# VHH binders against UPF0301 protein Anae109_0457, part 13

Target 1, 199 residues: UPF0301 protein Anae109_0457, of Anaeromyxobacter sp. (a7h7h6)
Amino acid sequence: MPSPAPSGLAPGFLVAAPALGDPNFAGSLVLMAEHHGEGALGFVVNRPGPVTVAEVLASVDEDLRRAAEANGRAGAPVLVGGPVQPERLWILFRPGGIGADAEGAVPVGNGLSLGGSRELLEALVRAPRGDPFLLLLGYAGWAPMQVEREVAAGAWVPLELEGSDLVFDVPLEQRWETAVRRLGLEPGGFLVGGGGASA

## First folded at step 3 (VHH)

Design S48 (framework vhh_8fcz_2)
Fold by ESMFold2-Fast, scan of step 3:
Structure S48 (fold): chain B 199 residues (1-199), chain A 124 residues (1-124)
Amino acid sequence: as target 1 above (199 residues)
Amino acid sequence: QVQLVESGGGLVQPGGSLRLSCAASGFTFSRYSMNWVRQPPGKGLEWVSGISSSGSTITYADSVEGRFTIIRDNDKKMVYLQMTSLKTEDTAVYYCARENYGSLTYPSQAFDIEGQGTQVTVSS
C-alpha cells in the first residue's frame, strides 16, 4: 500500500535550525502529532530526562516496575517531550501486536501511535517482547499560526515522517544529525549556517 | 461510562467491625490499582489503603495499619475494606478510587472521586 501524501506539518518532524535560541528546543527533533487551525502539538524525541522508565512506573504501580524489570523495559530513559504540562506522561509506541488496537490510542502515521492511558501502559510493559515504546514527560505546543510563522522564519525545518526508526531505532544522541542528513544536508554544514564552500 | 459504587457503611460502636464494598464498571478493572480514601466531617480527603492491580502489593496509612484489610476480586470487579477495632476518629465518608487514567502524571499522586461514597459513623 502506498503511503498517504504529506499534509501540513503533522504527521512529520520539525528539525531545530542552529539559529533557534529557545533553550527548550535548541538542537531538538520534534515529532508533530497534530497541526490544525487551532494550533499544533508535538514531542521532542531526542532529549533524555533524569529518570528511567522503572522510576516513573514505580510512582504509578510497583507491579508495573517489576513487570518492566522482568521484561527488560526498565532501564530506558524517559524523555523530556516539551515544556507544556511537564508532569503529564505520554506514551509513543510502534504498534505491532499488543497495543495495536489499544483504546484511546491515536495513530500519528507511518508506524507511530500516541497514547496516555494506564491500560495502554500496562499492556506495553507487561508483554514480553511487546511493541516498542517511549515514555515522555510534557509536550511542545503552538498557538494558531505560531508554528507556521516559526517555520517561515527558518527556526524549524520540516522533515517528512517516513517510518518510525528515528524514534525507536536511531540512538538518542544521533537523532538530530540523522534527521539533518535526511533533509539532504550535512550536520556540520548546517550548524555553521553555510554549506559546501567553507573548506 | 466509568462507575465506582461504594456500599457497606453504617453506624457501629467503638471496637466494632464493618466491611465496605466497591463495585467497578466501565473500565478494565484488573489493570488498575485501587485505593480507599476517606473524608472525615469538616476535613479534607485522607488516603487509607491501596492495592496493586495484581493484589501483590498492599499499603496502609499508619492510622489504620493492623486494623483494616484491603482485598480485591478481579473476577467480580470488586474491592473491599474490612475494618476492625473501629474508633470514633474513623468516622468519615469512605470512597474507593482508581488511579487517574487519560491524565497519567509523574509523580502519580491524584485521586479522582467518582462515586457518592459510603458513610461510616463510629459512636457509642
Scores: ipSAE 0.181, ipTM 0.585, lowest interface PAE 2.3, mean pLDDT 81

Design S49 (framework vhh_8emy_2)
Fold by ESMFold2-Fast, scan of step 3:
Structure S49 (fold): chain B 199 residues (1-199), chain A 123 residues (1-123)
Amino acid sequence: as target 1 above (199 residues)
Amino acid sequence: QVQLQESGGGLVQPGSSLRLSCAASGFTFSDYAMHWVRQAPGKGPEWVSSISGSGGSTNYATSVKGRFSISRDNPSKTLYLQMNSLRPEDSAVYYCARIGLFYRPSGTAFDYRGQGTQVTVSS
């Protein structure tokens, strides 16, 4: 993997516009983690999958499932992060607690970090008042120049990453709508009029 | 233990075709999605293609869509990559991979991969 050199769209969000015809991404809010000359990588952060954190943890270690239950972390859905490598678990988290610096974790920016190791998951789950985290299966990937072309065509609208509340605090069902409002647009008008222009 | 062994690479001219194979052992092959990943000298690994355990779903990197075809033969525990219309930029070591649930920071970017097979596209 190329090193994640900052390039325009990362860190940040892409807000799916009506012009986007891809059913994998309709109505999605994507957190962009990498954007460089060799492509881009992001995660859909508003699409719940069919399994919960407890179910994933139970498949790893029953002790971890119990720890998540005790800490109130077990009931959250694991998100569908994107269509690429849907078997791969990703951990998006807000660092600040004990064990949050587990090996392999890297800062995304603006209070967000990304990891994927079992050691990081254990550290986050076992901390009694641990850092907020979100589990995702799969990711969204773009080839060189692809995401730039899609943005230029109006399929995606970039939104600056100002804090991590769209990832951890805003309810899943409201994330796309909230992001549209932060663009200065009305969600109903955006769905009908492609953000005020023909899609 | 999971073992993956690639074959079928070689030196070919632009526009040529190659078929890569991967022999899998040590796990129930049909229960797992399988992947092809490539790595050119001095570059990081690039995901190329994926196939579901049943073979019913496939996915491709945009750089290879329409040129490459992934397939599998579950009875023989073999994964294939048919590469058509090869370009110099396709030159890389190609790895067969099974992705585990967790990323291994101290290991490879892919949880299980073979030794790789070299593809060189040059005149």
Scores: ipSAE 0.015, ipTM 0.325, lowest interface PAE 6.4, mean pLDDT 80

Design S50 (framework vhh_8dlx_2)
Fold by ESMFold2-Fast, scan of step 3:
Structure S50 (fold): chain B 199 residues (1-199), chain A 121 residues (1-121)
Amino acid sequence: as target 1 above (199 residues)
Amino acid sequence: EVQLVESGGGVVQPGRSLRLSCAASGFTFSRYAMHWVRQAPGKGLEWIGNIYYSGSTFYNPSLKSLVTISRDDSTNTLYLQMNSLRAEDTAIYYCARYGSLTYPSGAFDYWGKGTLVTVSS
């Protein structure tokens, strides 16, 4: 019988163990936004999707695409946030002077916020010194007790959210490795054994 | 006036393929991302996938190996190719233009009336 993991995994990260073979989550770093009795919700923050911010903006609003190009916001990939509702676009951002009071914006914790409004996206894109942001398609979802069981089985290792640099500043291809090192482990030597996964 | 008109639905046998079309008018089709969405009887909307103006595609992972989305900007037409049809694919299929970049704020700004696909032996 597995012992349940402590509640309160959000805000925080889940670092995929090397032995986790699920294609949706292998080698992933997940930002946990919600964790409660009805389940959990998070976003994979190290998986680039097939399109850039500029490509998404250009297909809807050419003025907004030009603003993104002018302000250096256009080249970033839109991330695959997870397999649930992949049509849903989310905005993860670090509020400064812009977006702090935007409709629908919710603090995640430690300088990180979540939004979903076009008003917020436009404000972030149009400001020359706007707040950093990521666009994500879809999310990672867990049923009641599911994420706790997966952590207890060793499929995921929790990492405290001690800043937003893993979301905005560390290059995508280095985020998982950097998170593993912050756990005090060498990426090549990271092993999770017992009732869960083994490398 | 923005118009989207789906066609190509009908009754098909399990295991067969079917291609749906969506004729777009009233806007510069080549500059918009387009989506396919379906609704099975008694169920909610299920997003199938989209295609950006660049030709890049993004699919619902549950359907990725079963469908292909393409576009012909010279004829303002969006296509959905469906392979290995099953009874569970019975639904009304809609093409939609996504005018809002964020969800839940905003929505698909224009939809067609849909085309019915019935998979039956």
Scores: ipSAE 0.000, ipTM 0.330, lowest interface PAE 11.1, mean pLDDT 78

Design S51 (framework vhh_vobarilizumab_d1)
Fold by ESMFold2-Fast, scan of step 3:
Structure S51 (fold): chain B 199 residues (1-199), chain A 122 residues (1-122)
Amino acid sequence: as target 1 above (199 residues)
Amino acid sequence: EVQLVESGGGLVQPGGSLRLSCAASGFTFSNYAMAWYRQAPGKGRELVAGISSGGRTSYADSVKGRFTISRDNAKNTLYLQMNSLRPEDTAVYYCAAKPRGYSWTQSEYDYWGQGTLVTVSS
C-alpha cells in the first residue's frame, strides 16, 4: 500500500521536461514553495504576463503606481505564476532591508520569501533601495500525490534551490535554459525530445 | 462564463465504438486537468478517465485498454475514444475540469458539462 511521505520538492525548482506533453508548459521553470501531504504549491517564474507592475499598482492604488515610477520599478512585467486563482497577487522577494520583517511574509528558503499583503507591497515599492521583488498573478498547485506522480513520469525534473539568481537575476527568457544546464544537460538536446520546440 | 459541452453519444451495439467530444470555453483549457465521468441508471458518478494539464492519463480498471482519453489544446477540446463497448458502459458521460490545486480541504472538479447519453444495446 503506497504511502510515500510528501517532501523534498520545496524549496526547489521544477524544470519542465519535453515529456510533460503540454506546449503551454514547455520551457516552464516553477519555484516550489510548499510540498506536503495536502499537495504542493509553486510559481512559474519565467512567464511574463500581459501587464506591468505599474498597471497592477494603478488598479490597487494610484499613489503606489507613482511610487513605482519614481523608484524605477514601473516597467517590469508581472509574471503569470500559474493557473490557480489568477486574480490573486503574490510577492516573491529577497529580504535584505525594507520588507525583510514584514508581517505575513514566510521564508521559502535560500534567501527567498513569499508574501501577499498590501503592506508588504507598499514597503517594497516605496523604498528606493528596497529588496528585489517579483509580482505574480496566480499560482501552480498540485493535489495530494499529483506532483510526485508527474515527477516520477518524467514530466518535471527537480533542481535544488541554490540562491535566488534564477528568480531575480537571470533574464526571464534564459531561466529555463540556465536551469537545464544546471541539471548537467544541454537545452537543445533536451528540447527536441517529446515534441517541444527546437532551440 | 465557463462552459463544457459534451457531444458524440448515441446508441451502439455491443462491440461497437463511439468518440465523445467536450468543447470547453471561458477558461484557459490547457492549464486544466480534464476528466470523463459517467453515471449509470441507479448509480453515482464514477471517474472513467483523466488527463492532466501535462498530458498524463489515467483510467478506471473497467475501461483500461478499451478507452483512450486525449486533448487538443488548440481546439479547447477533450476526447474519449470508446472501443469494444459493453452493455455495462451504458451511462450519461460527463466532462469535468479543475485547475491544478493545492488545497487544505477535499477538492471536487470545478466545472461540469451537461452530459451526453451512451446506450449500448444488448
Scores: ipSAE 0.000, ipTM 0.105, lowest interface PAE 13.0, mean pLDDT 79

Design S52 (framework vhh_vobarilizumab_d1)
Fold by ESMFold2-Fast, scan of step 3:
Structure S52 (fold): chain B 199 residues (1-199), chain A 122 residues (1-122)
Amino acid sequence: as target 1 above (199 residues)
Amino acid sequence: EVQLVESGGGLVQPGGSLRLSCAASGSIFSINAMAWYRQAPGKGRELVAGISSGGRTSYADSVKGRFTISRDNAKNTLYLQMNSLRPEDTAVYYCAAKPRGYSYTPSEYDYWGQGTLVTVSS
């Protein structure tokens, strides 16, 4: 099996297959932000962490925590984005309102942007009728050729990024199943087929 | 991991110019902000100039109008053009970088170069 082109997986999703043995990624849906000769970088977008937005913001600035409560943002879970640098906070957001031109914000594609600056966090939290956003701790990283080998081995199935609804609109617990269905597969059938193909 | 290598330091007379470069390499795929710091003999490190991935710049009051920070975003390389140099600009100049993600810790820059010496003297 030929290796994929180095830039072919971003922007897009990787859907964890039953063959994937890494507990950090079992049953995950990963948003791929970068894929090039130096490796790849992505975020698990369906794994809630043990802390809320309010709890994370309290560690940054008590005024930001109060702003999040005032604007109805405090109770949302902060996601586990991946095992690399779990102390780093990342922001996935829908551009179009406040924050679209903020420092360090980069378009991922199809109504989705990535950032991590203090200024972006503050702008999004303080906006009373702002665009949706997700906070994530850590990221998923792959060395050169690593993600290509994992895809070739059947650990991940690539899925086209067609809008931001899997990130913001589909409930967390349904994101993996919804992604499998968008591959043209039934989740139950995929699990049975993948188990038979993998050892 | 990320490595930063500075070059371009040297001896220059007051009123002269130097251009510093910082080559960034390693495991960080998306370096967000970069900065130049300096440390004069017997003093702590101080921020000279900063630049975001979007190209927004900031400068210490002592260097505004004389120094220009710039970067090549595709290569994550950093430059400092230093004009109208003064004896008080004599210091070791350090390149610093932070990844795109926000850190909970007060440490603003995670990666540092080894420094390059700039001496302004007759």
Scores: ipSAE 0.025, ipTM 0.374, lowest interface PAE 5.7, mean pLDDT 80

Design S53 (framework vhh_vobarilizumab_d1)
Fold by ESMFold2-Fast, scan of step 3:
Structure S53 (fold): chain B 199 residues (1-199), chain A 122 residues (1-122)
Amino acid sequence: as target 1 above (199 residues)
Amino acid sequence: EVQLVESGGGLVQPGGSLRLSCAASGSIFSINAMAWYRQAPGKGRELVAGISSGGRTSYADSVKGRFTISRDNAKNTLYLQMNSLRPEDTAVYYCAAKPYGLSYTESEYDYWGQGTLVTVSS
């Protein structure tokens, strides 16, 4: 399958390379939701935050917290999606019982949708069917030409979005390693060959 | 960063029409909710019309049936078609964009344009 050009990185992933010196993104896997001439928007999908779904839901709607607890969905960590607007809560979900373009949602592509409405959150939490979803606080943003420059400099390696399993099915702590393997690389070799002062 | 620039304001007689445009630049995502606000001299800002990422619209009672909000995501442009204008519609009209994420701490941050003046008078 062809990889997207540096100017067409969404939908897709950016895999943090060892050359990336920013501690906010070291070892990260970023889902790219939008990329155009005015910039790019993405979410780090492998960084657990300090709060759980239950704790965030309690701040939004106490009744939703109780529903999530009753449905076994309250204990998961809310992810740190990126350093921009860390007070904003986002929802990534796999469309199924809830449609890809349901009210409050937009399709990202290949079994993945993005939303942020209270109505969507309630629909996902209360669903009898356990449609996969992640809650994220904050996002990763890039100014015009910024992400293209960072990719060209080797800070990020693009990976095609071939389904949503890296976001929902692969354990959080294995997502970066799994993404590196999908690039045809061994994680240990990638870290040694591209990391530290020798990269 | 997001920058919003309004245009299309001007002087019009009662019963006339104007179409306002808001050009968005910087980091814009298609899921942003967009709105038109207005502020008459000596008054606070009031919401005129809103449009969601999915195209669902809402209107203030005072403009419902006369104004139409629309968006063209391919052009990053928001529009307000204003018909049957009245002297009380005289105000500076502002374009606003809201991030689509829920506020975890209930804090709200909006992006605002500089405004465009609409004067409805004989």
Scores: ipSAE 0.067, ipTM 0.439, lowest interface PAE 4.3, mean pLDDT 81

Design S54 (framework vhh_vobarilizumab_d1)
Fold by ESMFold2-Fast, scan of step 3:
Structure S54 (fold): chain B 199 residues (1-199), chain A 122 residues (1-122)
Amino acid sequence: as target 1 above (199 residues)
Amino acid sequence: EVQLVESGGGLVQPGGSLRLSCAASGSIFSRNAMAWYRQAPGKGRELVAGISSGGSTSYADSVKGRFTISRDNAKNTLYLQMNSLRPEDTAVYYCAAKPRGLSWSQDEYDYWGQGTLVTVSS
C-alpha cells in the first residue's frame, strides 16, 4: 500500500503571520506532514504543553518512564500539536537507528518520519542509539482547499523543509523567529506588519 | 469523524463465495488500521481479519486460507473476500477502523459500521 502522497504544502512548514486570527495558531510554526485532496494534516512544533515525556509515559507504562529517565529523555516537554483529537499521541522522529518507514511509521521528508504506535514509542525510548524524537498531543487539520485559501489570504507563509533541525535542534522559543529569518524576513518587522501580535 | 458502511452480505450455499465491502468517509487519513469482525447469533464479536496502517495483514485461525482482507486506499474502501464458506461463518460482519495516533484507551477500534448479514445454508 503506498504511503500518503504529499502535495504542494507538504512536506514543509507554515509560518503563522500576524494577520492570522485563530488563537490556536498565533505565533506558531506548523510542520505539514500531509496535503492531499482530503485536506491537510500538520503539527505545531513550537508549543510546549503542560506535561513532560516522563509524565505521559508514567500514565501508560512505568517501566517505559524509567527507560526514558535512564536515557535522558524524561524531562522534555510533550508538545501541543494542534486542537484536533488532543488525547491522541503522535511521534515525530529523525530516522537513524529506527528506519524512516518502520512498522507504524511513514516518511515525511529528509530526516523526518511520523508515527503513532506503542511499538514505535517503545523502540524509540529504549533504543541504545539516541535517535531524536518529539511527542505531540493532537494535530492541526484542514478541510479540502482550506489551507490553500488561508495561505492565499496571507495567514500562513510556506517554508520548505530543508532538513529537520527546526523540529529537533532549534530551541522551542526560537523556532518561529528562525523560520521567519529563513523566509528572508526580520522577525520584528514581520510581527508588527499586521498591527502587532493579536494574543 | 469516520463513517463506515458495509455491503455485500447475503445468502450463499456451503462452498460458495462472497466479497464484502466497507466504504469509509469523513476521514482525512486513508491509512488507518482497519479490521473485519463478526458476531454469530448469541455470541460476542470476534476479530476475523485485520490490516495495519503499514499494510500487514492478520487472520483468525478459523478463516486462514479461505478469507483475504484487502484495501484500496485511493477509494478509502476495505474488502473481505470470503471463499469456501461454511455454515459456521454465518454471522453479521462488521467493519472497524482505528484512528491514527496512539490512544491510551483499551478500545483499539473506535469506529464501527452497521454490519452486513452473511448466511451460509439453504
Scores: ipSAE 0.342, ipTM 0.650, lowest interface PAE 1.5, mean pLDDT 83

Design S55 (framework vhh_7ocj_1)
Fold by ESMFold2-Fast, scan of step 3:
Structure S55 (fold): chain B 199 residues (1-199), chain A 122 residues (1-122)
Amino acid sequence: as target 1 above (199 residues)
Amino acid sequence: QVQLVESGGGLVQAGGSLRLSCAASGSIFSINAMGWYRQAPGKQRELVAAITSGGSTRYGDFVKGRFTISRGNAKNTVYLQMNSLSVEDTAVYYCAAKPRGYSWTEDEYDYWGQGTQVTVSS
């Protein structure tokens, strides 16, 4: 019997290529959480937003802001996860005892989980030795067949999700370059376009 | 953002069956769970059935074994198959969706449909 086709683009990363003209995604690294017949859902994991964790928490509950400061979580940026529903907060986290069974939390794969409830946020913030987490505002969405066409056109390069280090451990400003190097490419060479035009 | 449209309600005789459907449009990836609630005249709105994006289901005690909630395989729809209907099932049935992600800038509200009437005659 022939081997089955490889799984879809989730879980995994999409690395933005120079051919991608959309300014919302230039130089981005996208974590792909879902990919099926109705489309795809992902999050840009290397784009800092204009607000910090402390600023978001202050709008929710002043006690949570104080807990985040006490536990060293307050100064981290909340990321811009994508242009869809930019007012919605998502939680990308590494389950290690907290939130593993939280309502609405789903495994992404390879040590990553996705949630978005206040109960999960509170549990992660209030624990002195809480699991690593990342807050994101908005998501990246693709219509049916859209992300497949963009990959085929060279706008995105898929990268396997080997673990969660690229999301939590690699510094934000180095994530895209690190992902390019894991593809076996040099970032400078990858960015270099050819040509000019003359009539 | 998300709009919910119900269909399939109507009049049915006791012991009969109905299938309700709810179609979601807009940002479907922003939906954590979808479900059905019902409200009979003079009563509070109560949970009938719910299904998460992962496929886990939850039912009210009064409908277990008679009603089944399911999602369309390639569609933004949720179905409620109602079997062995009784007069006590007469109510307006509402489709609801729980948002995924947390709104930090506005009050949290579930998405609600307009409701569909189910009437079971003796």
Scores: ipSAE 0.258, ipTM 0.568, lowest interface PAE 2.8, mean pLDDT 81

Design S56 (framework vhh_podentamig1)
Fold by ESMFold2-Fast, scan of step 3:
Structure S56 (fold): chain B 199 residues (1-199), chain A 121 residues (1-121)
Amino acid sequence: as target 1 above (199 residues)
Amino acid sequence: EVQLVESGGGLVQPGRSLTLSCAASGSIFSINAYGWYRQAPGKQRELVAAISGGRTLYADSVKGRFTISRDNAKNSIYLQMNSLRPEDTALYYCAAKPRGFSYTQSEYDYWGQGTQVTVSS
């Protein structure tokens, strides 16, 4: 029944390398949620979007916006998760007491879950500040074997998921640098190739 | 970008069984939920069965007679229809909900073309 496909990159991170060729992508950190024979799905977790949690919630339900304000969640940015389906709101969360059994929620791994239901959104927004979550618009998608080819070409460097702090706790603007350091590299050295590729 | 194709419909006598199949293609890893809907002539489309994250839901009219299932290896969902009745006659649609929740006016659901089920003597 399970797909007989490689699943080596999920759960985990892909750290954007200079080899991507676009300076705007050199700072990207992608959480890989799925990787199998039919492709891969991930979320950029360090790219703030133009709207806040309060602004998104106001479009859904004014009562939810008020709940977010009351619980101190209103001012957080909603992230740009990737270019695919940019109108769809996704929820990364720790499956604690609130939302653990939510419809449509699936485990990503290492204490992270992915959801996208209004019921989950309501439960997390109304909960006390004990259950962290991250809202994202859109996702990053790869066709079969595409992400494997991009990693082999050096565009992305895999980093294993050793807890959820890069998603919830490390400040957005420091996430890529922190991930590079966890690879045993210095961010400045990584940007210039650190090895024979040089200037 | 997902496409759904239904198959398995036909003309059957009351009390017989049919299995409908729905094959999904495209970005199927982005799908959260699948459902079977039906629409009889002159009536609104109604949800028959749904499957999402291991949970299933059935309309009262089919509960105990119909079973929805999913085969992730084949990117397919099925509707096993037992003890068919004339009132089950309808065009049956496979539908998929993408992962994520739309907070804007634009809503995206993927739909198949439908497969006709006719139950008569």
Scores: ipSAE 0.075, ipTM 0.433, lowest interface PAE 5.2, mean pLDDT 80

